# VH-VL binders against Nonsense-mediated mRNA decay protein 2 (upf2), part 29

Target 1, 242 residues: Nonsense-mediated mRNA decay protein 2 (upf2), of Schizosaccharomyces pombe (o13824r41to282)
Amino acid sequence: LKKNTAFMKRCKSSLTSENYDSFIKEIKTLSLKKFIPEITAAIVEGMMKCKATKDILSSVKIVWALNLRFSTAFTGPMLANLYCALYPNPGYSLCHESYFELKQNENEVSEKDRSSHLLKVRPLLRFLIEFWLNGVVGTPEDFVSYLPSTDSNDKKFRKPWFEEQNLKKPLVVLLFNDLMDTRFGFLLLPVLTSLVRTFSCELFTTEDFEDKETLELVNRLNPVVWRTYLRKSLNSYVDKLE
Short names: E, the ipSAE of ESMFold2; O, the ipSAE of OpenDDE; V2, 0.75 times the mean of E and O plus 0.25 times the DockQ between their complexes.

## First folded at step 12 (VH-VL; framework fv_mosunetuzumab)

Design i4 (from g5 with light chain S32Y; at its last look DockQ between E and O 0.61; V2 from the best seeds 0.00; counts 0 for: grease 19.5 > 18.9)
Fold by ESMFold2, look of step 12:
Structure i4 (fold): chain C 242 residues (1-242), chain A 120 residues (1-120), chain B 112 residues (1-112)
Amino acid sequence: as target 1 above (242 residues)
Amino acid sequence: EVQLVQSGAEVKKPGASVKVSCKASGYTFTEYYIHWVRQAPGQGLEWIGWIYPNSGDTYYNEKFKGRATLTADTSTSTAYLELSSLRSEDTAVYYCARSYYFTEYYFDYWGQGTLVTVSS
Amino acid sequence: DIVMTQSPDSLAVSLGERATINCKSSESVLYYSNRKNYLAWYQQKPGQPPKLLIYWASTRESGVPDRFSGSGSGTDFTLTISSLQAEDVAVYYCQQYYSYPTFGQGTKVEIK
């Protein structure tokens, strides 16, 4: 239908706080179930264009409205598409040299070009953490079954998407381990510092909050053991900078 | 010492284009957003957009889309604003300014400003 | 866009006295998840570019004198100059960055 194609175009190009009310109305009234695959692709592209706090937070609410209507039928594929936009090469960190192996016909690809591509998708890292705060995602188990098969005849993948021991770890822990990977230098320093600045209380503090309601939420989402782990990892990262 | 040094004043006729430069020094140019902000005579401040030199990404205030083009040359640490289809209301001082953190678009250093005058 | 409205438009204050500038946003600039207000204050002296004074509504930029302080939350913000000095004659702007940047119209501070 013409209305549904307009909706998907707006998801892709006009995912803004100014359009929030229109999105909420359309999510309540349009027949969207047949178009979930297209919607998940379009909305991830739209997320990459959200570069102010208000637009990111409005888009999280739009995603939540779709979750209320379609549950895991929407969030599973959406999270898988989002993860694949960040990690197109299964099993590798964001900083790994093999990240660009799929682009071998570019004779002048540099380490700077690799870093530049990752920085273009930086809004998606912010969205994953916001989705963690809102309970949309916890661990890789929430979306790994929706990821493309590593058994594909079309392309031989070197590694599974996640090692078995990582499937039960909070996704934010895995993301920050990748962001703090220094084997190839400090490629994502601007991204890491922005995220630490925004989410330091939720990810790194071991001290209690004055507000018991906030403390209980944070402890449920990211237990003290993992916050302590991340704090130690961040300290090690800072020491390597100096 | 952080410095943002802009090109000199420009006088243009309506319908023309102008290109203002902003040369950065004293910091890692590719790690900071470069924003452009203008101020008409006796008026307040109006944000035009930003460029992130590392990735080449840009974002524009809707008012200026289609007329403003932001570029950066990482080899010379220089950012550029090009504004086309000039009108008399585009007469203003144009500033470059920097910010560091994603989504935290407040400006710790500003260029000295470039007066662009659009007159018949 | 988030509209920023300052009051008063101009303010005359005696040397050594307190100057108070108000800024109101058309919607909240408080980011609930980190509890920070995405608001900055700038000083612009005649013939000069703006200079950052305060970010996060109340955090003073390095090198800014202690007489400058910011307060407020949500939609209502205040810049206070506790003891006005001659070099503080300027136009002051608030600016939100909860969305893409918008500025207040400015408040001119003069010595009475």
Scores: ipSAE 0.625, ipTM 0.851, lowest interface PAE 1.6, mean pLDDT 85
Fold by OpenDDE, look of step 12:
Structure i4 (fold): chain C 242 residues (1-242), chain A 120 residues (1-120), chain B 112 residues (1-112)
Amino acid sequence: as target 1 above (242 residues)
Amino acid sequence: EVQLVQSGAEVKKPGASVKVSCKASGYTFTEYYIHWVRQAPGQGLEWIGWIYPNSGDTYYNEKFKGRATLTADTSTSTAYLELSSLRSEDTAVYYCARSYYFTEYYFDYWGQGTLVTVSS
Amino acid sequence: DIVMTQSPDSLAVSLGERATINCKSSESVLYYSNRKNYLAWYQQKPGQPPKLLIYWASTRESGVPDRFSGSGSGTDFTLTISSLQAEDVAVYYCQQYYSYPTFGQGTKVEIK
């Protein structure tokens, strides 16, 4: 129990490359099954704290290891928690009018709250993309059934909205398109720009890319059909902003 | 034109604190990270930490945790480094520098540097 | 921390000749999916802050002369000045940003 508790604590606070070997060892040896609900929550919290590429990638590998051991029993809830963290309630949704234009609660959403939310969302969005690229997540079908209706404070999540979406569409595509909603103007531009910059090759590379070795790798991770789709979406977004 | 203009040289006693400012101009202050890097005389470069002015989020090199405090004033587009419990080894030129993208911590613009001398 | 080690510590090169600076990282700074190397090069002249020359190991910053080039991948990187000019006398630093930033110890480039 002590070891398990320590493991969860590290998931929450020390999800870094420095602890990678320890995590991998523990994932192989500890009896963690009964703690999966806590672990998934802890992991998401840990993800929010990642601020370096190395740590993000190490964390992805850790999650991958957990996925290998526990499969959907872990991955489903984890992704659900991750999604809920992105969209904790309508009032704090990243890419919806209620977040930026809700007049009724404008005074209730402090600048501090907005900043805090954005701070947490940024790494989580990257993690989602990384998970997609590594085959941890594909479509909303992978986790929609694990989405809670409300949080501990009886706040509603975006489950109803999400359930209305095409569950066969890649999750990352859905989220990226939502992020590129021009209704919100330039409010999310820094986040979008960062993601586009970071994943320019993985998400938007054309078949005419000169580096054939890189192209081969990207084709394995993200088929050209989705890259084309995302590229069109991005172009449309840029055109509307001009 | 992007500019980072730092405050003037400081002379401090051991145990004291110093606060260096970095005023940014020529770009949207809230969209970039401000990093702090120091360089002891005749030595290499050492990264201290970064702040994201939009959120106030900070991250520190472990070596400076507890002694370094990064802040930013968005109204004046000014970043601050405060270093406490100064020691002789803290004598260095302190630079602020800009980076743009999340986790891409290379520095395209630098301040002119602020010499901080710690002596008895 | 990722340790960056440059070689040589100092280099004297005749005007118009090639200068080569090496940088080694204690671990790979190559991102697996897009094969980008999280490596930058800086030039620092006396009394001045560092100036960005190269990022992503081989991409020149705007305004940087063509005689500067970066190459390498994984753990081994090279900054090349194809034809050394008088204004190139400086200390050069490599820097990784795969993790939190760390710098090489610097290489002083002088004219013979």
Scores: ipSAE 0.790, ipTM 0.915, lowest interface PAE 0.6, mean pLDDT 89
ESMFold2 (binder alone), look of step 12: mean pLDDT 95; pTM 0.962

Design i5 (from g5 with light chain N34K; at its last look DockQ between E and O 0.48; V2 from the best seeds 0.67)
Fold by OpenDDE, look of step 12:
Order: C-alpha cells, then sequence, then structure tokens
Structure i5 (fold): chain C 242 residues (1-242), chain A 120 residues (1-120), chain B 112 residues (1-112)
C-alpha cells in the first residue's frame, strides 16, 4: 500500500523524464489495478505540470506502459479524466457558446482563472495528440461511458454535447475542431498556434515529402483523409479570424 | 521590428537583490515566452527560466529556484528578473530572450544584455 | 540535464575556407515521430547577445547567409560555414531545447 501510494503521489507531482525508469519498473511490478481510478486522476494532474518536450514524451511512454498493462480499464478512465480537465464545466469550456451564456448569467470566471485553465489545458491537448499518434487514443467510444454527467460541484458537464457527436470520429480531430470553432477566438490563438506548429506535419500536411520514410510514418500515424480534414478546418478558422 | 530592451548595468553587494527589466516591442507581448539567460565573463550561456506573460506562468531552472523570480507587466510589455541572495558567482551579463511556442525553447530575439556585478 | 559538448573549443580558418563546428548531446534530442531535432545554433560577437542562426538542427533563420548550414541528427550535429568571411569571427554555441535549454561551451572561430 505504501508503495502504491508513493506511486500515485509521483504520478501527480513528478511525471518527468527523471523518474521514467522508476515509473516503468513500478508499472511492471506493483499491484495497481484496484487503484486505477486514483492513478488516472493523478496522471492527468501530472500531465498538466509538464513543461518540456522531454517530460511530455516520457510521460506519454509511461501512459503507454499503463495502457499496455491495463488496456481500456486504464485508458478509458484516464481519457475521461483528461476530458473532464479540459472541460470541467461550461464555465471553463474551451469553446462553445455556452460559456458566454453562462458568463452573462453568473459572472463566474475571472480572467485569472481563465488564464490558469488555459495553461493547464495546453499540455493536455498535446498529450491527447501524442496519445493518438502512439495508438493510445482512438475514438470517443473508448471512454464516453466513463464520462460523468456533472462536475465535482454538480454542474452540468459536456457529456450530452459529446454524445451528440460522431463517436466514430477520432477524438483528437473532434477536439481540435472544437478548439478551432471556439468563440474565444484570439484568446485561444496562442494555444492553437502552438499545437499547429508542433504537429504541422502529422496533422495538417497534404504535400509530398521528399523523404518517403517520413511520409510513410505520418500516413501510419494519421491517414491523409484526416490531415485533409483538419487542414480544411484550420483554413476555415484562419479565414474567420481575418 | 521586434525589440527587447533591457535595463542598465547593476552593481550589488553580496546578499543583496537585483531586478533587471526587459521591455518588449514590435510584437504581441502576451503570445510569446520570455526567457532569461546569463553569461558569466568569458563563460558560456546558462538558462535561468521562462515566463509566459499572458498568464504569469513561470518555470525555473532548478539551480535558481527560490532565488530567481520572474514577473511580467502586460500593460507595459515588460518582463522582470529578480535575483536575490546575490553571490560573486552571480556576476554575469543577463539576457532576456524570446521563444515562439510552448516547449520550443529556442531564442529568435535577444535583449542587449545587462551586466550585474556582485562585489564586496 | 542534457549536456552539450562542442568541438573544437577554438578554430582558426583562412578566409574563404570551410569552418566546421561539432556539437554532441549527452542524449538524443530527436523527436523520432516527427523527425525533428531540438537543436539550435547561435553566433555571438563580442559585446553582443547571441544571434540565432539555425533551429531544428538544419533550418536557417531568416536573414542568415547561405554559407551557414546545420546538419546532423540524434546526438551529433555540425555547423558549417562554407566560406569563412571576416564578419564570421565569433563564438558559436549549440543549444538543445528537447528539455529545458542547455548550451554547449562555445567554439571560438578566428581567422588564420
Amino acid sequence: as target 1 above (242 residues)
Amino acid sequence: EVQLVQSGAEVKKPGASVKVSCKASGYTFTEYYIHWVRQAPGQGLEWIGWIYPNSGDTYYNEKFKGRATLTADTSTSTAYLELSSLRSEDTAVYYCARSYYFTEYYFDYWGQGTLVTVSS
Amino acid sequence: DIVMTQSPDSLAVSLGERATINCKSSESVLYSSKRKNYLAWYQQKPGQPPKLLIYWASTRESGVPDRFSGSGSGTDFTLTISSLQAEDVAVYYCQQYYSYPTFGQGTKVEIK
């Protein structure tokens, strides 16, 4: 129990490349199954704290290791928690018009809180993409059943909206499109721009590569159909901003 | 034109604190990270930390945690580095620098540097 | 942290000749899935801040002359000045940003 508790604590606070080997060892040896709910929550919190590519990638590998061991029993709840962190309630939503409606009614979220939320969400969005590219994340069908109806304050969650979406669509495509269709507009532009830059090749390229090996890799990770779709969405977003 | 203009040279006693400013212009201040890098005389470059002015979020090199404080004033597009408990080893030229995006910490624009001398 | 090691520490090259600076990282700075190396090169002249030359190991910054080129992948990188000019006298630094930024110790390039 002590070891498991320590493991969870590290998931929450020390999800870094420095602790990678320890995490991998523990994932292989500790009896973690009964603690999956706590672990998934802890992991999401840990992911929010990642500030470097190395740590993000190490964390992705750690999550991948957990996925290999526990499969959907882990990945489902983890993705659900991740989504909850992205959209804890309508007031903290990244995009939808419901935010503005709520703001008018409740004066709920300060600018400081919004900024803080965006900072936390940015690494999570990257993690989602990285998970997808590494085969950890697929479609919403993998985790929609694990989504809560309300947040910790009994406020309405985005589950109903999500359930109205095409559950066969890649989750990252759905979320990315949602991000690009936000009424926040310029408020999210830095985050969006960062993601677009980071994943320009994997998510948006439709051009031929000189390097055939790279092209083959990208095609395996994200088929051209989705790249084309995302590119179109991005162009549409940019056009709206002009 | 993107510019980072830093405050003037400082001379401090050991144990004192110094605060260096970096005024940004020519771009949207809140959309980029401001980093601080120092260079001791005749030595290489050492990264101190970054601040994201939009939120005030900071991240520090472990070596400077507890001693370095990064802040930013969005109204004046100015970033600040405060270093406390100064030591002789802190004598260096301190640079502010800009980076593009999250986790892409290469620096396309630099301030002119601020010499901080710590001497008894 | 990732340690960057440059070689040589100093280099004297005749005008018009090729200058080659090497940089090694203690671990790979390659994002394999993206085939991008988190490596930058800077030029620093006396009394001036560093100037960005190359990022992503081989992409030349805008305004940088064509004679500057970056190559390499993984842990081994090279900055090449194809034809050294008088204005190229400076200290050159490699820098990784795969993790928090760390710099090489610098290579001083002089005219022979």
Scores: ipSAE 0.814, ipTM 0.927, lowest interface PAE 0.5, mean pLDDT 88
Fold by ESMFold2, look of step 12:
Structure i5 (fold): chain C 242 residues (1-242), chain A 120 residues (1-120), chain B 112 residues (1-112)
Amino acid sequence: as target 1 above (242 residues)
Amino acid sequence: EVQLVQSGAEVKKPGASVKVSCKASGYTFTEYYIHWVRQAPGQGLEWIGWIYPNSGDTYYNEKFKGRATLTADTSTSTAYLELSSLRSEDTAVYYCARSYYFTEYYFDYWGQGTLVTVSS
Amino acid sequence: DIVMTQSPDSLAVSLGERATINCKSSESVLYSSKRKNYLAWYQQKPGQPPKLLIYWASTRESGVPDRFSGSGSGTDFTLTISSLQAEDVAVYYCQQYYSYPTFGQGTKVEIK
């Protein structure tokens, strides 16, 4: 319908707090089930344009409304699209040196190529953490079946998206291991420190929150053992930085 | 130590364009957002937009979209504001300012300002 | 747009006395789950750029005298100068960064 086309266009170009009420109303009333693939692609593109806290938080609520209506039929493909935008090469770290060699070129083309990955990392990383906190994602099992195949019948050494032992680990643990990988230097330090500052209580604390409901949710999504692990990893990162 | 040094005053006619520079020193230029804020004579402050020099990414106040262009040259640690289709109402002091964290847009250091006068 | 409204427009205060500037936003600038108010205060003296005084509504920037303090939450914020000094004669602006940055219209602080 024409209304469905308008909805998808707004997901792509106008994922803003000003449009929040319209989004919620249309999610409740439009027939969207057959358009889930288009919606998931459009909304990830829209997320990349969110550059203020107000728009990010309203967009998390919009995604939650779609999750309430369509559950894993929406969140699986949405998370897969989001992950592919963050990790264009299967199995490589966000800090992998090949991604950052592009930014060392000095010509006009090199500047544009240098910036493409970093543009996606800033807002999309923030959304992924917000989705974890909101309960939209827990582990790679939530979306791995929607990722493009990495297997080949004629090659021996292809890197999978996730090793089998990691499929059930909290995604935030895997993500922060990746961000804190010092073997390739400290290239995403500003991104890491911004995320740590915003989410330090949820990532590293073993102390009770005054909001017990939030603490219980965090414990389900990222148990104390993993928060303890992340604290150790961050301390090691800081030691190496000094 | 940290400094943002802007280009000198400009006088322009209506319909022209102006390009203001902001040279940074004393810090890692590519780690900070550069914002542009203007102040008409006797008036308050109005945010124009930011550029992130690491990526060239920008974010604009809707009022200025289509007229303002923000760029940065990482080799010279210099940010630029270009404002086109100038009107007399664009007469103002234009400041560059920096912020560090994504979404935390408060400005710890400011340039000295550049007066742009638009008169026929 | 989040509109920032300051009061009063102008304030005259005796040396050594308290100056109080109010700022109201048209909508909340509080990130509730983080208890962070996206609000900053600036001082601007004639012929100078603004100078950051306070961020996160109440955190004083390094090098800013202790007589400057910020308070408030949500939509209502206050900058207090506990003992006005001669060098504090300036225009003061509040600014939100919950959305794209917007500033209050300014409050001129004078002695007397």
Scores: ipSAE 0.659, ipTM 0.869, lowest interface PAE 1.4, mean pLDDT 85
ESMFold2 (binder alone), look of step 12: mean pLDDT 94; pTM 0.958

Design i6 (from g5 with heavy chain E31D D57Y; at its last look DockQ between E and O 0.01; V2 from the best seeds 0.00; counts 0 for: pae E 15.6 > 2, placed apart)
Fold by OpenDDE, look of step 12:
Structure i6 (fold): chain C 242 residues (1-242), chain A 120 residues (1-120), chain B 112 residues (1-112)
Amino acid sequence: as target 1 above (242 residues)
Amino acid sequence: EVQLVQSGAEVKKPGASVKVSCKASGYTFTDYYIHWVRQAPGQGLEWIGWIYPNSGYTYYNEKFKGRATLTADTSTSTAYLELSSLRSEDTAVYYCARSYYFTEYYFDYWGQGTLVTVSS
Amino acid sequence: DIVMTQSPDSLAVSLGERATINCKSSESVLYSSNRKNYLAWYQQKPGQPPKLLIYWASTRESGVPDRFSGSGSGTDFTLTISSLQAEDVAVYYCQQYYSYPTFGQGTKVEIK
């Protein structure tokens, strides 16, 4: 129990490349199955704290290791928690409908708070993309059944429209589109710019590559149909900003 | 034109604190991270930490945790570095620098630097 | 922390000649997911802050002359000045941002 508790604590605070070997060892040796709910919550919290590519990469591998060991028993709840973290409550939600709910309730979220939330969400978005590209996450069907309606305080974690979405569409595509349709406007531009810079080829390229091997790899990771779709969505966002 | 203008040189005694300012202009202050980097005389560059001015979120090099405090005033587009418990080894030119969002920690614009001298 | 090591520490090159600076990282700074190298190059002249020259290992910053080029991948990187000019006398630094930023020790480029 002590070891498991320590493991969970590290998931929350120490998802770093320096701790990678330790995590892998523990994932292989500790009896973690009964703690999956706590671990999934903990690891999402840890993900939000990742600030370097190296740490993100290591964390992705750690999650991958957990996925290998526990499969959907872990990955489902983890993705659900990740999604909930993106939309913890109407006040921090990125979507338009949440914004309207806030206005209706005469609750205003400060720009500072919104920015703070974005900083926490930013790593999660990247993780989602990384998970997708690495085959950990595909479509909402992978985790929709694990989504809670509310938290312990009866706060909504689900977007009302989510279940109305095409559950066979890549989750990342859905979330990306949702992100670009938010009321954040220019506040999202740096985030999106960063994502574009990071994943320009994997998410948005429609051009031929000189390197056929690279093109083949990218097509395998994210078919051109979705890249085209994402590119169009991005263009639409930019057009709306002008 | 993007500019980062820093405060003037400082001379401090060991144990004292110093606060350096960095005023940003020519861009949206809240859209970029402000980093602090120092350079001891004749030495290389050492990263201290970053702040996201809009949220006030910070991250520090472990070496400076507890001694360095980064703050930002969005109303004046000014970032601050406060370094406490100064030592002779802290003698350096301190730079503020701008970077893009999240994990893209290359620096496209720099302040002119602030020399901080720590001497008894 | 990722340690960056430059070579040589100093370089004297004749005007118009090629200058080559090497940078080695203790760990790979190539991100497998996006196939980008998280590596930048800076130029620093006396009394001035560093100036960004190259990012993503090979992308030239706007306004930087064509004679500057970056190459390499993984752990080994090179900054090349194809034809050294008088104004190129400076200290050059490589910097990784794959992890938290660390810099090479610098390479002083002088005219021979």
Scores: ipSAE 0.019, ipTM 0.553, lowest interface PAE 6.4, mean pLDDT 84
Fold by ESMFold2, look of step 12:
Structure i6 (fold): chain C 242 residues (1-242), chain A 120 residues (1-120), chain B 112 residues (1-112)
Amino acid sequence: as target 1 above (242 residues)
Amino acid sequence: EVQLVQSGAEVKKPGASVKVSCKASGYTFTDYYIHWVRQAPGQGLEWIGWIYPNSGYTYYNEKFKGRATLTADTSTSTAYLELSSLRSEDTAVYYCARSYYFTEYYFDYWGQGTLVTVSS
Amino acid sequence: DIVMTQSPDSLAVSLGERATINCKSSESVLYSSNRKNYLAWYQQKPGQPPKLLIYWASTRESGVPDRFSGSGSGTDFTLTISSLQAEDVAVYYCQQYYSYPTFGQGTKVEIK
């Protein structure tokens, strides 16, 4: 239908806090089930265009509403599309020199090209962490079945995240391990700095919260054992930077 | 002072079950993984599995899956290993040990060990 | 899954001399993303549980004497006791934690 096509177009181009109420009403009223594959692709494209915090947060709520209505039939493909957009070169860390190169492209990558790509993936990193905080995703096990096992060159498509020992690991731990990889320098330092500032409380602090409700929520989502691990990893990263 | 104190030695017959306890003190019990490792007399070390007391989630060495059950009681800060359908080859000292980070399974504190003897 | 093989099985060393224990894994235990070797060393004296000496292949646990050091990467690792003392008579185990834990068969260190 025309309304369903308009909905998908807005997912692709108009994920804003201004449109939040209309998105929620449409999710409750439209017959969207048969369009889930297109919706998951469109909404990930829309996420790449979100820049303001309020638009990101409203979009998380929109995704949650789709999750409430369609459960894993929506969130599985959506998370797989998000992962593929975040990791265009499977098998490489976020910091790897070949991270954003197209397959078979041997041209040397300029600093401007790297900076432009980082701007496009920064919202996706933020969305992934927000989805984790809001219960949309917990571990790689939640979406691994929606990813192919090999790429077109018969190489392992999936990162070490999807090895048996990592499938039940908190997603943010795996993500920040990649962000803090220093073997190829500090390419993602601006992204890391932004994310640390935004999520310091939820990811890196072991201090008491005066608000008991906040403390209980944070501990449920990210136990202090993982916050301590992430803090030690960040300290090691900073030591290498200095 | 971190301590892991285990229950006393057990003598069992083949086919029986044994339940070994490991009481933790000196740290926040729910923040650490508890692992179980056994050592047959004069032999090396064999990992059995872990439990994360915060969530109750467990992971088992496939060799022991179906026979080993790991549990934890957060109100008493005590972890348990239950091993069923005992065989003579299960005669070993059973240790509990702790680790902190997921996937970083090196063991900074160990219990004193519990000898389980399985004989006719 | 990952087999850990130590050499030698036993070692007799004079007091004050260097003891060297080797450990080889059937697969690399170096995780490329964090550049860490998931390898630990333990000391076990008769009637006692294992005691952690080294983790991350080369990081000494607190309270462990300076004469103990670990080295190596990937599949090949070494524990060195630079000046053997009488209290170092024990069995030493390597252990990987790249996947679920597995231990080497042990190396007994004795005074010659």
Scores: ipSAE 0.006, ipTM 0.416, lowest interface PAE 15.6, mean pLDDT 80
ESMFold2 (binder alone), look of step 12: mean pLDDT 95; pTM 0.962

